# VH-VL binders against Uncharacterized protein Os08g0218700/LOC_Os08g12160, part 18

Target 1, 194 residues: Uncharacterized protein Os08g0218700/LOC_Os08g12160, of Oryza sativa subsp. japonica (Rice) (q6yue5)
Amino acid sequence: AKEEKPVVVLPPAAAPGEAPSADAAAFVRSCCDTALQADRDGSSFCYYHLLPYAAFFEGNQVKVAEVAATILSTNLWVYVDQLRKVQGGAGKGDPNLNACVDDFSVAAGENITREALQSLGRLAAAGNGKRSKEDLENAQKWIKGVEKPYNGGIGKASGCEIGYLFTYSDDLPAQKTLGYTFDTASSLINHIKL
Key: E = the ipSAE of ESMFold2; O = the ipSAE of OpenDDE; V2 = 0.75 times the mean of E and O plus 0.25 times the DockQ between their complexes.

## First folded at step 12 (VH-VL; framework fv_mosunetuzumab)

Design x5 (from w5 with heavy chain R100S L109S, light chain Q27K; at its last look DockQ between E and O 0.46; V2 from the best seeds 0.47)
Fold by ESMFold2, look of step 13:
Structure x5 (fold): chain C 194 residues (1-194), chain A 120 residues (1-120), chain B 112 residues (1-112)
Amino acid sequence: as target 1 above (194 residues)
Amino acid sequence: EVQLVQSGAEVKKPGASVKVSCKASGYTFTSYYIHWVRQAPGQGLEWIGWINPSGGSTYYNEKFQGRATLTADTSTSTAYLELSSLRSEDTAVYYCARHSYHFYWYFDSWGQGTLVTVSS
Amino acid sequence: DIVMTQSPDSLAVSLGERATINCKSSKSVLYSEYNKNYLAWYQQKPGQPPKLLIYWASTRESGVPDRFSGSGSGTDFTLTISSLQAEDVAVYYCQQYYSYPTFGQGTKVEIK
């Protein structure tokens, strides 16, 4: 069986040197500041990371969350790929690394990711007051699934303890941004109004 | 807001053990590691290790492996450092600290410190 | 482990003058794709725990006065106190969090 494409594709980013309109940039700033208001560094990451897509959003907060979720999904897949490379090399036989590969593979899993992105697409297409609570809950369930490896300790068969992964820091560059991409997507999704 | 409150000073003899407590408040205790750092009088900061309160997983700086034991009690939001076979070189202020985010381990909150004095 | 080395070990600065503290890491703490330096600065006053001043090399923690600034990248970092005040008498530590935490040995700042 072939790997299915994501339901929502990332729109093209603005080329280097192309500035979005002032209104589009202000909208991205507003979404990020609202969702991450207690975290100025996180809000700055949100703004500059999503700004290249500003023309796509057209005042729709859910489109902002949808792009953030797509970026998180991509970052998770890159991270799982990096974990698997370490697992086959420097980390061969490490039970915690094995559990982390398993747990993050579940979090990056095609079915739960596709379901979440499809739900966000439907939320973006619906108008305010017409958005499905079930669709929001599906996206939030996915976010909680991604959060779960971050809370894990060494547990029975499947527990990932992220603190032990610092042993492989140089081999896991996606780890450096995963927290910010997760916080961005999580906060934006949780601020979607039905 | 975030607070880490430690147990009081201890005086111990060489060969004894000490257990320092660190009670956390103002955040979700199980969402962040608790780190332990010590500072001998007039000296710099020395990292001891971390505990994940949500499962009890621990990591120790190799200098402390076999002598330090980190535990946590989620029902009281309290982390503990136990140091055994104490020597005079273990005389230090022991701090607990919370890291900021899962992968970003700068310490935005510190306990007030617990002086442990080891003397005969 | 990444070794953090501060210079000078101690400095005396007149009130209102600039204090400059350097920190070098044995390996780069820059994630260049994200342009983030995994470096923090702490202030420790006598009898107190360390207090976070700066993170990501240059971002001030909430409540830290504007006279404190961080700069540098990769392996070379600087903490600057633009106009030294009496309450700034302390030991200052750099710390990397690119991997398991390590601290510089500290720099004592005092009034001339």
Scores: ipSAE 0.529, ipTM 0.786, lowest interface PAE 2.0, mean pLDDT 87
Fold by OpenDDE, look of step 13:
Structure x5 (fold): chain C 194 residues (1-194), chain A 120 residues (1-120), chain B 112 residues (1-112)
Amino acid sequence: as target 1 above (194 residues)
Amino acid sequence: EVQLVQSGAEVKKPGASVKVSCKASGYTFTSYYIHWVRQAPGQGLEWIGWINPSGGSTYYNEKFQGRATLTADTSTSTAYLELSSLRSEDTAVYYCARHSYHFYWYFDSWGQGTLVTVSS
Amino acid sequence: DIVMTQSPDSLAVSLGERATINCKSSKSVLYSEYNKNYLAWYQQKPGQPPKLLIYWASTRESGVPDRFSGSGSGTDFTLTISSLQAEDVAVYYCQQYYSYPTFGQGTKVEIK
């Protein structure tokens, strides 16, 4: 499971050259602003990432979280690939980097990702009906699993924190993208209400 | 209101150590990195390093590796910079600064600065 | 490290006139995927810490007057003060945050 790349299917995005409706765009903005609580930069990246899928949401906040999680899943593997390149090159032999690669590989695992996305899917499908506490907990557990290797959590240092990899390369676009998409997905998932 | 309040000016002899504090308020201390930047008199800004108060992780400019030590006390929301083996070239105003956002290393909040003078 | 170079080192401008400061990075600080430039501008007055003016190359920080504007992309950036005011006398710094933070050497803006 550790080395299995998840198959991620994104919902339909807006047709090329077609902008989402004003209402759909406004809904995305509202969700982003609410989830990231007055963090303008965070909310702006949230909006940018999710706007292409605005027509898919249909006023369902959980669907927004679902898409954000899907995007995060994809970016996790892109990041792992970049880490492995560094691991095989400039960072060869660094035990901290090795641990980092292992931790993120687990976090990006196909099975755990699939379970989380399925839970979010069920939550979204429930609409205004009764949402499963178990599904919400599964999604939150997944996000916590991604957060742990990323920053080590409170009181625990991590070799994967932003900046450490700059020792080996100044050009780590996947790291930047991961940061934005993680914050987006985490915030949206944590704001899901039963 | 986000505030970073630093300790007062220091005068040290060459070879000594100095420890500067930076007390944070108005936000969740463990949610943002603290950076340290110094400025020699009449000179530009030089980045020293960062600390994540949440886990205590640190990273240093290679120039300061082995001499600078960054720490944080979450109970008092205070970050510290200790610089050892002081030299005359270390005479500068030292600033603590906060990220504007988790992953953006531009600084929306700064301490007022602490002058450290190293003289024989 | 990415080296930042400003020009000029000092600038004297008459009140009400335009001041232009340039900043060049040794490497592109543009992240193409988001079309964002990891570039900030600061104002520093005597005895004070730097104050954030611009981030993402062109976004004004809250409370910054409209006369301040940032432009540019990739490796070349410009800070413009459209109409210099007396309170604008300061040293201005560019800073990249695409990698570990590095600053330009500063540009001193004075009244002519």
Scores: ipSAE 0.423, ipTM 0.816, lowest interface PAE 1.7, mean pLDDT 90
ESMFold2, look of step 12: ipSAE 0.490; ipTM 0.778
ESMFold2 (binder alone), look of step 12: mean pLDDT 93; pTM 0.939
OpenDDE, look of step 12: ipSAE 0.416; ipTM 0.811
ESMFold2 (binder alone), look of step 13: mean pLDDT 93; pTM 0.947

## First folded at step 13 (VH-VL; framework fv_mosunetuzumab)

Design y1 (from x5 with heavy chain F103W W105Y; at its last look DockQ between E and O 0.43; V2 from the best seeds 0.00; counts 0 for: pae E 3.0 > 2)
Fold by ESMFold2, look of step 13:
Structure y1 (fold): chain C 194 residues (1-194), chain A 120 residues (1-120), chain B 112 residues (1-112)
Amino acid sequence: as target 1 above (194 residues)
Amino acid sequence: EVQLVQSGAEVKKPGASVKVSCKASGYTFTSYYIHWVRQAPGQGLEWIGWINPSGGSTYYNEKFQGRATLTADTSTSTAYLELSSLRSEDTAVYYCARHSYHWYYYFDSWGQGTLVTVSS
Amino acid sequence: DIVMTQSPDSLAVSLGERATINCKSSKSVLYSEYNKNYLAWYQQKPGQPPKLLIYWASTRESGVPDRFSGSGSGTDFTLTISSLQAEDVAVYYCQQYYSYPTFGQGTKVEIK
């Protein structure tokens, strides 16, 4: 049976052309710079893509990570749909593509995604100093699961070699942003303060 | 500091093989592909292919398929290019290069180059 | 394969004057959803390996002087050296990374 797509809900974004308050924008900048301090281009991506949601965060770093995780999960689902389309067309019979479809489908799985987002929700609802280490570890486990197919089978844990997918680059537009959306979510989750 | 240090210049006869090494330091070797690029005297840059040091997967520019072999030794953090059936037109400087972590194939670190001269 | 064509093949520029190098790709290297052009520029000084100058068409690599700037989008790109210095004598290459990498043929910059 075809796996049901997870429920992925982003908070309302600012309308195109609307600017957030200076305080809300500064908070997003601070979270991105702290989490991605060694990667200027990654920090800029983080800021650009999270700024539309700045009014939602209300000074809560976990809400920033939660939105980043939601964007990642959405991009993964879109990417899996694109991989499956290539698998049925130009990539029919390609064993590497088949392995990538399988491995990214696991990473985009409804249950592991739901569990991670629920853990982030609990972390966001708790006050500073009251956040569960177990909930943080659950979100971090999900990030490690996403990392495996993304890194192309490092340590032989995945049969997917993402470098071979460049053969289909015109048919896989979501692949072009995947690295940045992964790094943004991973870095923000790993910098959550309990 | 990321460093890629290549083996020294070589002189070969037509029909021979050459193996160029590229020793990496300053980063996790298995987390990045190593790319190989060559440059014939007075000419531009020509991409040869990549190796994933984790597991040894390789991809070759069609022009080099069948003659180039890319390998890696994770215990020494060293990548290798072997080029067989050398011809005079294979005379070039051979570079190794590292891409960014995001699989964006612009090259932020380059080896110093290895001159391979093929002459009779 | 995406073909990269540079112009001119060589140019001579007086010290302190502006140098302009053009690069054209056979196919757009802009990913519009991300609004990023998958284009890099390299400098290769005599006897040295290439050095990354610009990535994403217009972003300077760390340590690259402000006189180097990249511009353009889609299929047409420009590297500009606003005030040529003696140490800028080199061959300059554009390179796309929208797909497997391909390089322009190079543009040699000389002092006039």
Scores: ipSAE 0.410, ipTM 0.761, lowest interface PAE 3.0, mean pLDDT 87
Fold by OpenDDE, look of step 13:
Structure y1 (fold): chain C 194 residues (1-194), chain A 120 residues (1-120), chain B 112 residues (1-112)
Amino acid sequence: as target 1 above (194 residues)
Amino acid sequence: EVQLVQSGAEVKKPGASVKVSCKASGYTFTSYYIHWVRQAPGQGLEWIGWINPSGGSTYYNEKFQGRATLTADTSTSTAYLELSSLRSEDTAVYYCARHSYHWYYYFDSWGQGTLVTVSS
Amino acid sequence: DIVMTQSPDSLAVSLGERATINCKSSKSVLYSEYNKNYLAWYQQKPGQPPKLLIYWASTRESGVPDRFSGSGSGTDFTLTISSLQAEDVAVYYCQQYYSYPTFGQGTKVEIK
């Protein structure tokens, strides 16, 4: 499961040339602003990422989190691939980079990702009904698992933090995208109410 | 209101070390990286490195590797820059600065600066 | 390292006139996926730290007057002061954050 690429299915984006309704767009904005209250730039990236899927949310905040998580899962794998390229090239032999690749490979694992996304799916399906505490905990656990290698957590240093890889490459688009999508997914998931 | 308040001016001899402090307030200290930037008299800005106060992780400009040490005290919301083996070329105003957002290295908040003078 | 080069080094402009500062990066700082340029502009007055003016190449920081504007994409950027005021006398710096931060050498803006 460690190096198995997750199979994730995103809902269909808006058809080319079609814009979401004003109401749908406003809902996405509201969700993003609420989840990322302190950071305008964060909310803007949230909005940009999720706007193509606005028509599918139907006023369900959990669906927004579900889509954000799905996007994050895809970006995690892309990031792992980029890390491996660096690991095989300029960063060859770096034990910190090796550890980083291993940690993110676990975080991006198919089984772990699938379980989290299924939990979010069930939460979304519950709608205004009773939501499972277990499902919420599963989703939150997944996000914490992603955060750990990425940020190291409080009191723990990580070699995977932004900037470290600049030693080997100035062009790390997956790292940038991961930062945005992680903040988005994490914030939305953590704002889910039972 | 976000504030970064730095320690006062320092005068040092060549070969000595200096430690500059930067006290943060008005926000969650562990949620944002602290960067250090210096500016020699009449010159431009030079990036030194960053610290994540949450985990203590650091990253340095290669130019300062081995001489600069960044630390953070979460209990006092204070970041520190220590620079050893000082040279005359290290004479500069040293600034601490905060990310505007978690992953963007542009700086919305700056300390007032600390002048470090290295002279015989 | 991404090297930032500003032009001119010094600029004298009459009050009320337009001031234009250019900044060039040795590598593109555009992230095409989001169409965002990782470029900021700062104003520094004597004895003060830099002050953020513009980020994402064209977004004004809160509280920055409308006469300040940023433009450009990829490797070429411009800071424009549409009508220079007395309080605008300062050194201006561009800064990329596509990689670890690097700054232009600065442009001194003075009143003619």
Scores: ipSAE 0.425, ipTM 0.815, lowest interface PAE 1.7, mean pLDDT 89
ESMFold2 (binder alone), look of step 13: mean pLDDT 93; pTM 0.943

Design y2 (from x5 with heavy chain S100P; at its last look DockQ between E and O 0.36; V2 from the best seeds 0.00; counts 0 for: pae E 2.5 > 2)
Fold by ESMFold2, look of step 13:
Structure y2 (fold): chain C 194 residues (1-194), chain A 120 residues (1-120), chain B 112 residues (1-112)
Amino acid sequence: as target 1 above (194 residues)
Amino acid sequence: EVQLVQSGAEVKKPGASVKVSCKASGYTFTSYYIHWVRQAPGQGLEWIGWINPSGGSTYYNEKFQGRATLTADTSTSTAYLELSSLRSEDTAVYYCARHPYHFYWYFDSWGQGTLVTVSS
Amino acid sequence: DIVMTQSPDSLAVSLGERATINCKSSKSVLYSEYNKNYLAWYQQKPGQPPKLLIYWASTRESGVPDRFSGSGSGTDFTLTISSLQAEDVAVYYCQQYYSYPTFGQGTKVEIK
């Protein structure tokens, strides 16, 4: 099933050559190190990919998670589009690819993505101690939905076996970043304090 | 700490089979593929394939298709490589290895290796 | 298959001097949108399994000395040991993970 492109709202990124303030950069580093443990390469990915948006965050950990989730949803939608192109071309008739298209299409669904991003927006707008448990649970439910096809046949929560998709590596460039974008968003969402 | 501990050295006759074990600890066994790589004496590294311990899906380098069988036992967190119809050219050290991420198959953890010697 | 070719096959370097190992892939292993090269380097000492040194072409694994550095992009990559130590005597392998893994044939580094 082909889904419509999800609603994606990213704040303005810093222009090329424009550096964030030292305080804004340090905040992004702190959020990434806390959520992804400082001694992991995932923390470096988190830092450098969120740094262009550092001026937007203003010390708000939930804004960091919101931007990370938006980047994940964009990456996921692009990946589904690439999977569909392979399905119509080089991967025509491949049952595993068909299962992967189906599973990732469900994960990229416009309704669940929109609801999750709106919930993160409400969490970001609320002050500490005023954040809705329901909104956090909505975002976490979405992450669990994305996790199913992302883990592929690993864990067998999905009919899709990711390891077989390496056959199409040249045709699936979004796959190269999907793991890090998922880990970044998932970790930041799960570290949101109510 | 991720650890992969392999079974001991094996000596086999041509035409026999060998089964090498790789016991994993320090992580959730079913969440990562186990890859197998071999190295003939004085030679380079040769990738054999992977197994998904969850559900047992496998992929083989074409060179090893039909002779290599990868299995996993989730109750013991142990992966196995079985190689049949052994030839002298199969004399090698066999390694299991693990990647840190689902899509990024560089190997940050390796077993100590299992020497398989095929001699007439 | 992506073929990885190393040069030289063997290298003799005096203690404290620079060692340079080249690796060439038959196809680009660069994901240009993320500017990431899917290339790793391993060190293998006699009687030991390979040890990861470098991933993403230039990122050192934790605990790897600063004298090891990786560079290059696309199809051409270099591992540099800035000041060879006695414990660096080993065979070095490059490996791509852009697709199913393939390894270079190895470069043996010895003390001259």
Scores: ipSAE 0.453, ipTM 0.757, lowest interface PAE 2.5, mean pLDDT 87
Fold by OpenDDE, look of step 13:
Structure y2 (fold): chain C 194 residues (1-194), chain A 120 residues (1-120), chain B 112 residues (1-112)
Amino acid sequence: as target 1 above (194 residues)
Amino acid sequence: EVQLVQSGAEVKKPGASVKVSCKASGYTFTSYYIHWVRQAPGQGLEWIGWINPSGGSTYYNEKFQGRATLTADTSTSTAYLELSSLRSEDTAVYYCARHPYHFYWYFDSWGQGTLVTVSS
Amino acid sequence: DIVMTQSPDSLAVSLGERATINCKSSKSVLYSEYNKNYLAWYQQKPGQPPKLLIYWASTRESGVPDRFSGSGSGTDFTLTISSLQAEDVAVYYCQQYYSYPTFGQGTKVEIK
């Protein structure tokens, strides 16, 4: 599962040249602003990422979180691939980088990701009905698993923290994207109410 | 209101060490990285490193590797820069600065600066 | 490291006139996926720390007057003061944050 690429399916984005309705767009904005209240820039990236899927949310905040999580899962794998390239090149032999690759490889694992996304799917399907505490906990556990490599532990440095990889390359687009998508997904998931 | 308040000016001899403090208030201290930037008299800005107060992770500009030590005390919301083996070239105003959460490394808040003078 | 180069080093402009400062990066600081330029501008007055004016190349920080504007993309950026005021006398710095932070050498703006 550690090295297995997750199979994720995103809902169809808006057709080229077709903008979402004003109401749908407003809903996405509202969700992003609510989830990322402390960071306007974060909310803007949230909005940018999720706007193409606005038509599919239908006023369901959990669906927004589900899509955000799906996007995150894809970006996690892309990031792992980029890490491995660095690991095989400029960062060859660095034990910190090796540990980083291992940690994110686990976080990006297909089985772990699938389970989390299925939980979010069930939560979304519940709509205004009773939502499963277990499903919410599963989703939150997944996000915490992604966060761990990023931040390390209290008093513990991590080779995966932002900036470390700049030692090897200034061009790490996957790292940037992952940062934004993680914040988005994490915030949205953590704002899900039972 | 976000505030970063730094310690007062320091005068040191070559070879000595200096420790500058930066007390943060008006926000959650552990939610933002603290960066340190210095500015020699009449010169530009030079980045030194960052610390994540949550966990205490640090990263340094190679130029300062081995001489600069960044620390943070979460109980007092205070960040510290210690610079050892001081040289005359280390004479500068040292700033602590905050970048927004989510790793956008532009600095929306700055300390008032601490002048460190290294002279014989 | 990405090297930032400003021009001119010093600029004297009459009150009410336009001031233009250029900044060039040795590498593109555009993240094309989000169409965001990792570029900030700061104002520094004597005895004060830098003050954030612009981020993402063109977004004004809260409280910054409308006469300040940022433009550009990729490697070439411009800070414009549409009508120079007396309080605008300062040194201005560009800064990239696409990688580890690096600053331009600064541009001193004075009143002619």
Scores: ipSAE 0.398, ipTM 0.809, lowest interface PAE 1.9, mean pLDDT 90
ESMFold2 (binder alone), look of step 13: mean pLDDT 93; pTM 0.939

Design y3 (from x5 with heavy chain Y101T, light chain E33Y; at its last look DockQ between E and O 0.38; V2 from the best seeds 0.00; counts 0 for: pae O 7.6 > 2)
Fold by OpenDDE, look of step 13:
Structure y3 (fold): chain C 194 residues (1-194), chain A 120 residues (1-120), chain B 112 residues (1-112)
Amino acid sequence: as target 1 above (194 residues)
Amino acid sequence: EVQLVQSGAEVKKPGASVKVSCKASGYTFTSYYIHWVRQAPGQGLEWIGWINPSGGSTYYNEKFQGRATLTADTSTSTAYLELSSLRSEDTAVYYCARHSTHFYWYFDSWGQGTLVTVSS
Amino acid sequence: DIVMTQSPDSLAVSLGERATINCKSSKSVLYSYYNKNYLAWYQQKPGQPPKLLIYWASTRESGVPDRFSGSGSGTDFTLTISSLQAEDVAVYYCQQYYSYPTFGQGTKVEIK
């Protein structure tokens, strides 16, 4: 399951040429601004990235987090794929890069991703009712797992550090995209209240 | 308020080492990378490297590989740059800087700079 | 590394007049997926560290006066001071952060 690409289904987006309602757009903005208070640029990326799905949210903040997490899941796999290409090319034989690929492969794993997304789905479905602490913890655990490859272990260098990968490639678009989507999903998930 | 406060000016002989400190405050120290940039007198800005205070991971400009050592003390929220085998060309103002977000390497906060003079 | 080249090296402008600084990157710093340019501008006054003015090529940092503006995309960028003030005397640097940070050589802006 670790090496399998997760099946990710996004909710319906706005029809081509159709803009979301002002209220729906405002809700997305509010969620993004609230979750990414200290990072205005992050809030902007959050807003424009999630805006196509504005009609889906219907005033439910957890649904916003759910969609953000889904997008993150997709980007994780794309990033792992690009890392593997580097691993097979310029970075061949680098144990740090190997460790990086392994860590992100775990984070992108189908089973753990599915469990996290299902937890978010249940949280969203609860609406204004009782939300499961276990589901919230599952989602948060997943996000921490995604963050782990960036931080590595205490006292050791990580092959996933932002600058490290530039030793092999000056351009890693998936890395940049992952950065944006991770910040978005992480912030939104961590702002979910029971 | 985010602040980066650096140690005072240094005067060193060629071949010696210098260690500059950068104390951070006003934010979570382990949440942001610290970069080091130097500026020779009347010259432009040259990037030296970065450190992730969370875990202590580092990466260096190849030009400084083997001579520069970046460290961080999370207990005091202080980053350090040590430069060995000093040369006259290392005479510069050294800056620590914080990147603005998790993944974007533009710098919204800077230390006041530390002048390091290398002379015989 | 991406090389940043500014022009001119120095610029003298009368008070209240427009100052224009150009910056060229040896490689595009545009991330097409988000249509964002990984380009920042800094102001450095004597004895001070650089101060962030512009990021994402055109977004003004909080507290920066409206007379400062950034434009451009891909490899060509411009910093404009619409009406030069006395306090604007400084060296200005462009910086790309698409890859490892690199800076332009700087442009000294003085009052004519």
Scores: ipSAE 0.014, ipTM 0.606, lowest interface PAE 7.6, mean pLDDT 86
Fold by ESMFold2, look of step 13:
Structure y3 (fold): chain C 194 residues (1-194), chain A 120 residues (1-120), chain B 112 residues (1-112)
Amino acid sequence: as target 1 above (194 residues)
Amino acid sequence: EVQLVQSGAEVKKPGASVKVSCKASGYTFTSYYIHWVRQAPGQGLEWIGWINPSGGSTYYNEKFQGRATLTADTSTSTAYLELSSLRSEDTAVYYCARHSTHFYWYFDSWGQGTLVTVSS
Amino acid sequence: DIVMTQSPDSLAVSLGERATINCKSSKSVLYSYYNKNYLAWYQQKPGQPPKLLIYWASTRESGVPDRFSGSGSGTDFTLTISSLQAEDVAVYYCQQYYSYPTFGQGTKVEIK
């Protein structure tokens, strides 16, 4: 009951073998290259993971950010699920892991995630030049909330020392993707024009 | 831009202690772990451990547990490695290094190294 | 710990010829979802710190000449210098970052 995921809806992804139009693919590439300047691996991740949704963006950079944010929220939820499984198994009794479960559970919280995704939806619907500064600030607040326990993959929130989680590296594959999904969403959100 | 500048070479007698410094600049010191790696003459690279300058948490390779102490001073953006009860086999160049972003711990920034010589 | 083993320990190659260095890990360092191998290569010249050449097994660091290339996946990796130059005389190390970092023992490359 208490493990309900945030309410998130992605548009249908293109089927394997169904290519987006050249214009749609070029738009995704442009958004990713602009937002993730000089980060070759990050821009590549952005492009290939957003490309399946290219037909739905229709030149709207906020829709790109909205899908990226949804992917990040899913990565966080999967990560918390993995942390909890380690907590019940190989990591049983580890106080640092307990603190990490707590901190990332807050970051993956339904209310702040829902508010951020709803704000991005409103920004996408409003169109260029009509976008609410408050809605952008809500999305950016969520990104800061995710960054707090994560701190760019390094650092410490409360009692969670992320560096100790390398002990469980084989059991935490979602940790390996979190940097890419965070950078993609954060950079795209921060490039939204009002 | 990112720079790690280490203290100068040390000559020590067996049984002494040494403390090597690593001053960081060009980035936010508390946002990256500092790793320590040593290299005995003609030998390979040996990872010692890391320190999180934010709060001072440390992790040591099992080989160095109890012999090495990592500390950091955020007011001077300086990390330290202290090695006690020195023996001749501790003669090595000691490097500090900063990892890349996130959990991607390859090292794109290295200090110039500090030669510690332990001789009778 | 993930043990990294390089071969050969040393290698003599004629100027302009190809040098090949192998690295094997005791466990896979591939994250299959993103097809990313958590492996780096370093060059170390005498009296200098190691210099990052390649990360993600095959991505060249900025400023590294294109004669350096990395390949392999999972547990088996190769660093190739396609046309050895005099300035490439160094010791080369592989390093995994899938877990806590560990290094190969190094491969010394010299001109024959």
Scores: ipSAE 0.614, ipTM 0.826, lowest interface PAE 1.5, mean pLDDT 88
ESMFold2 (binder alone), look of step 13: mean pLDDT 93; pTM 0.946

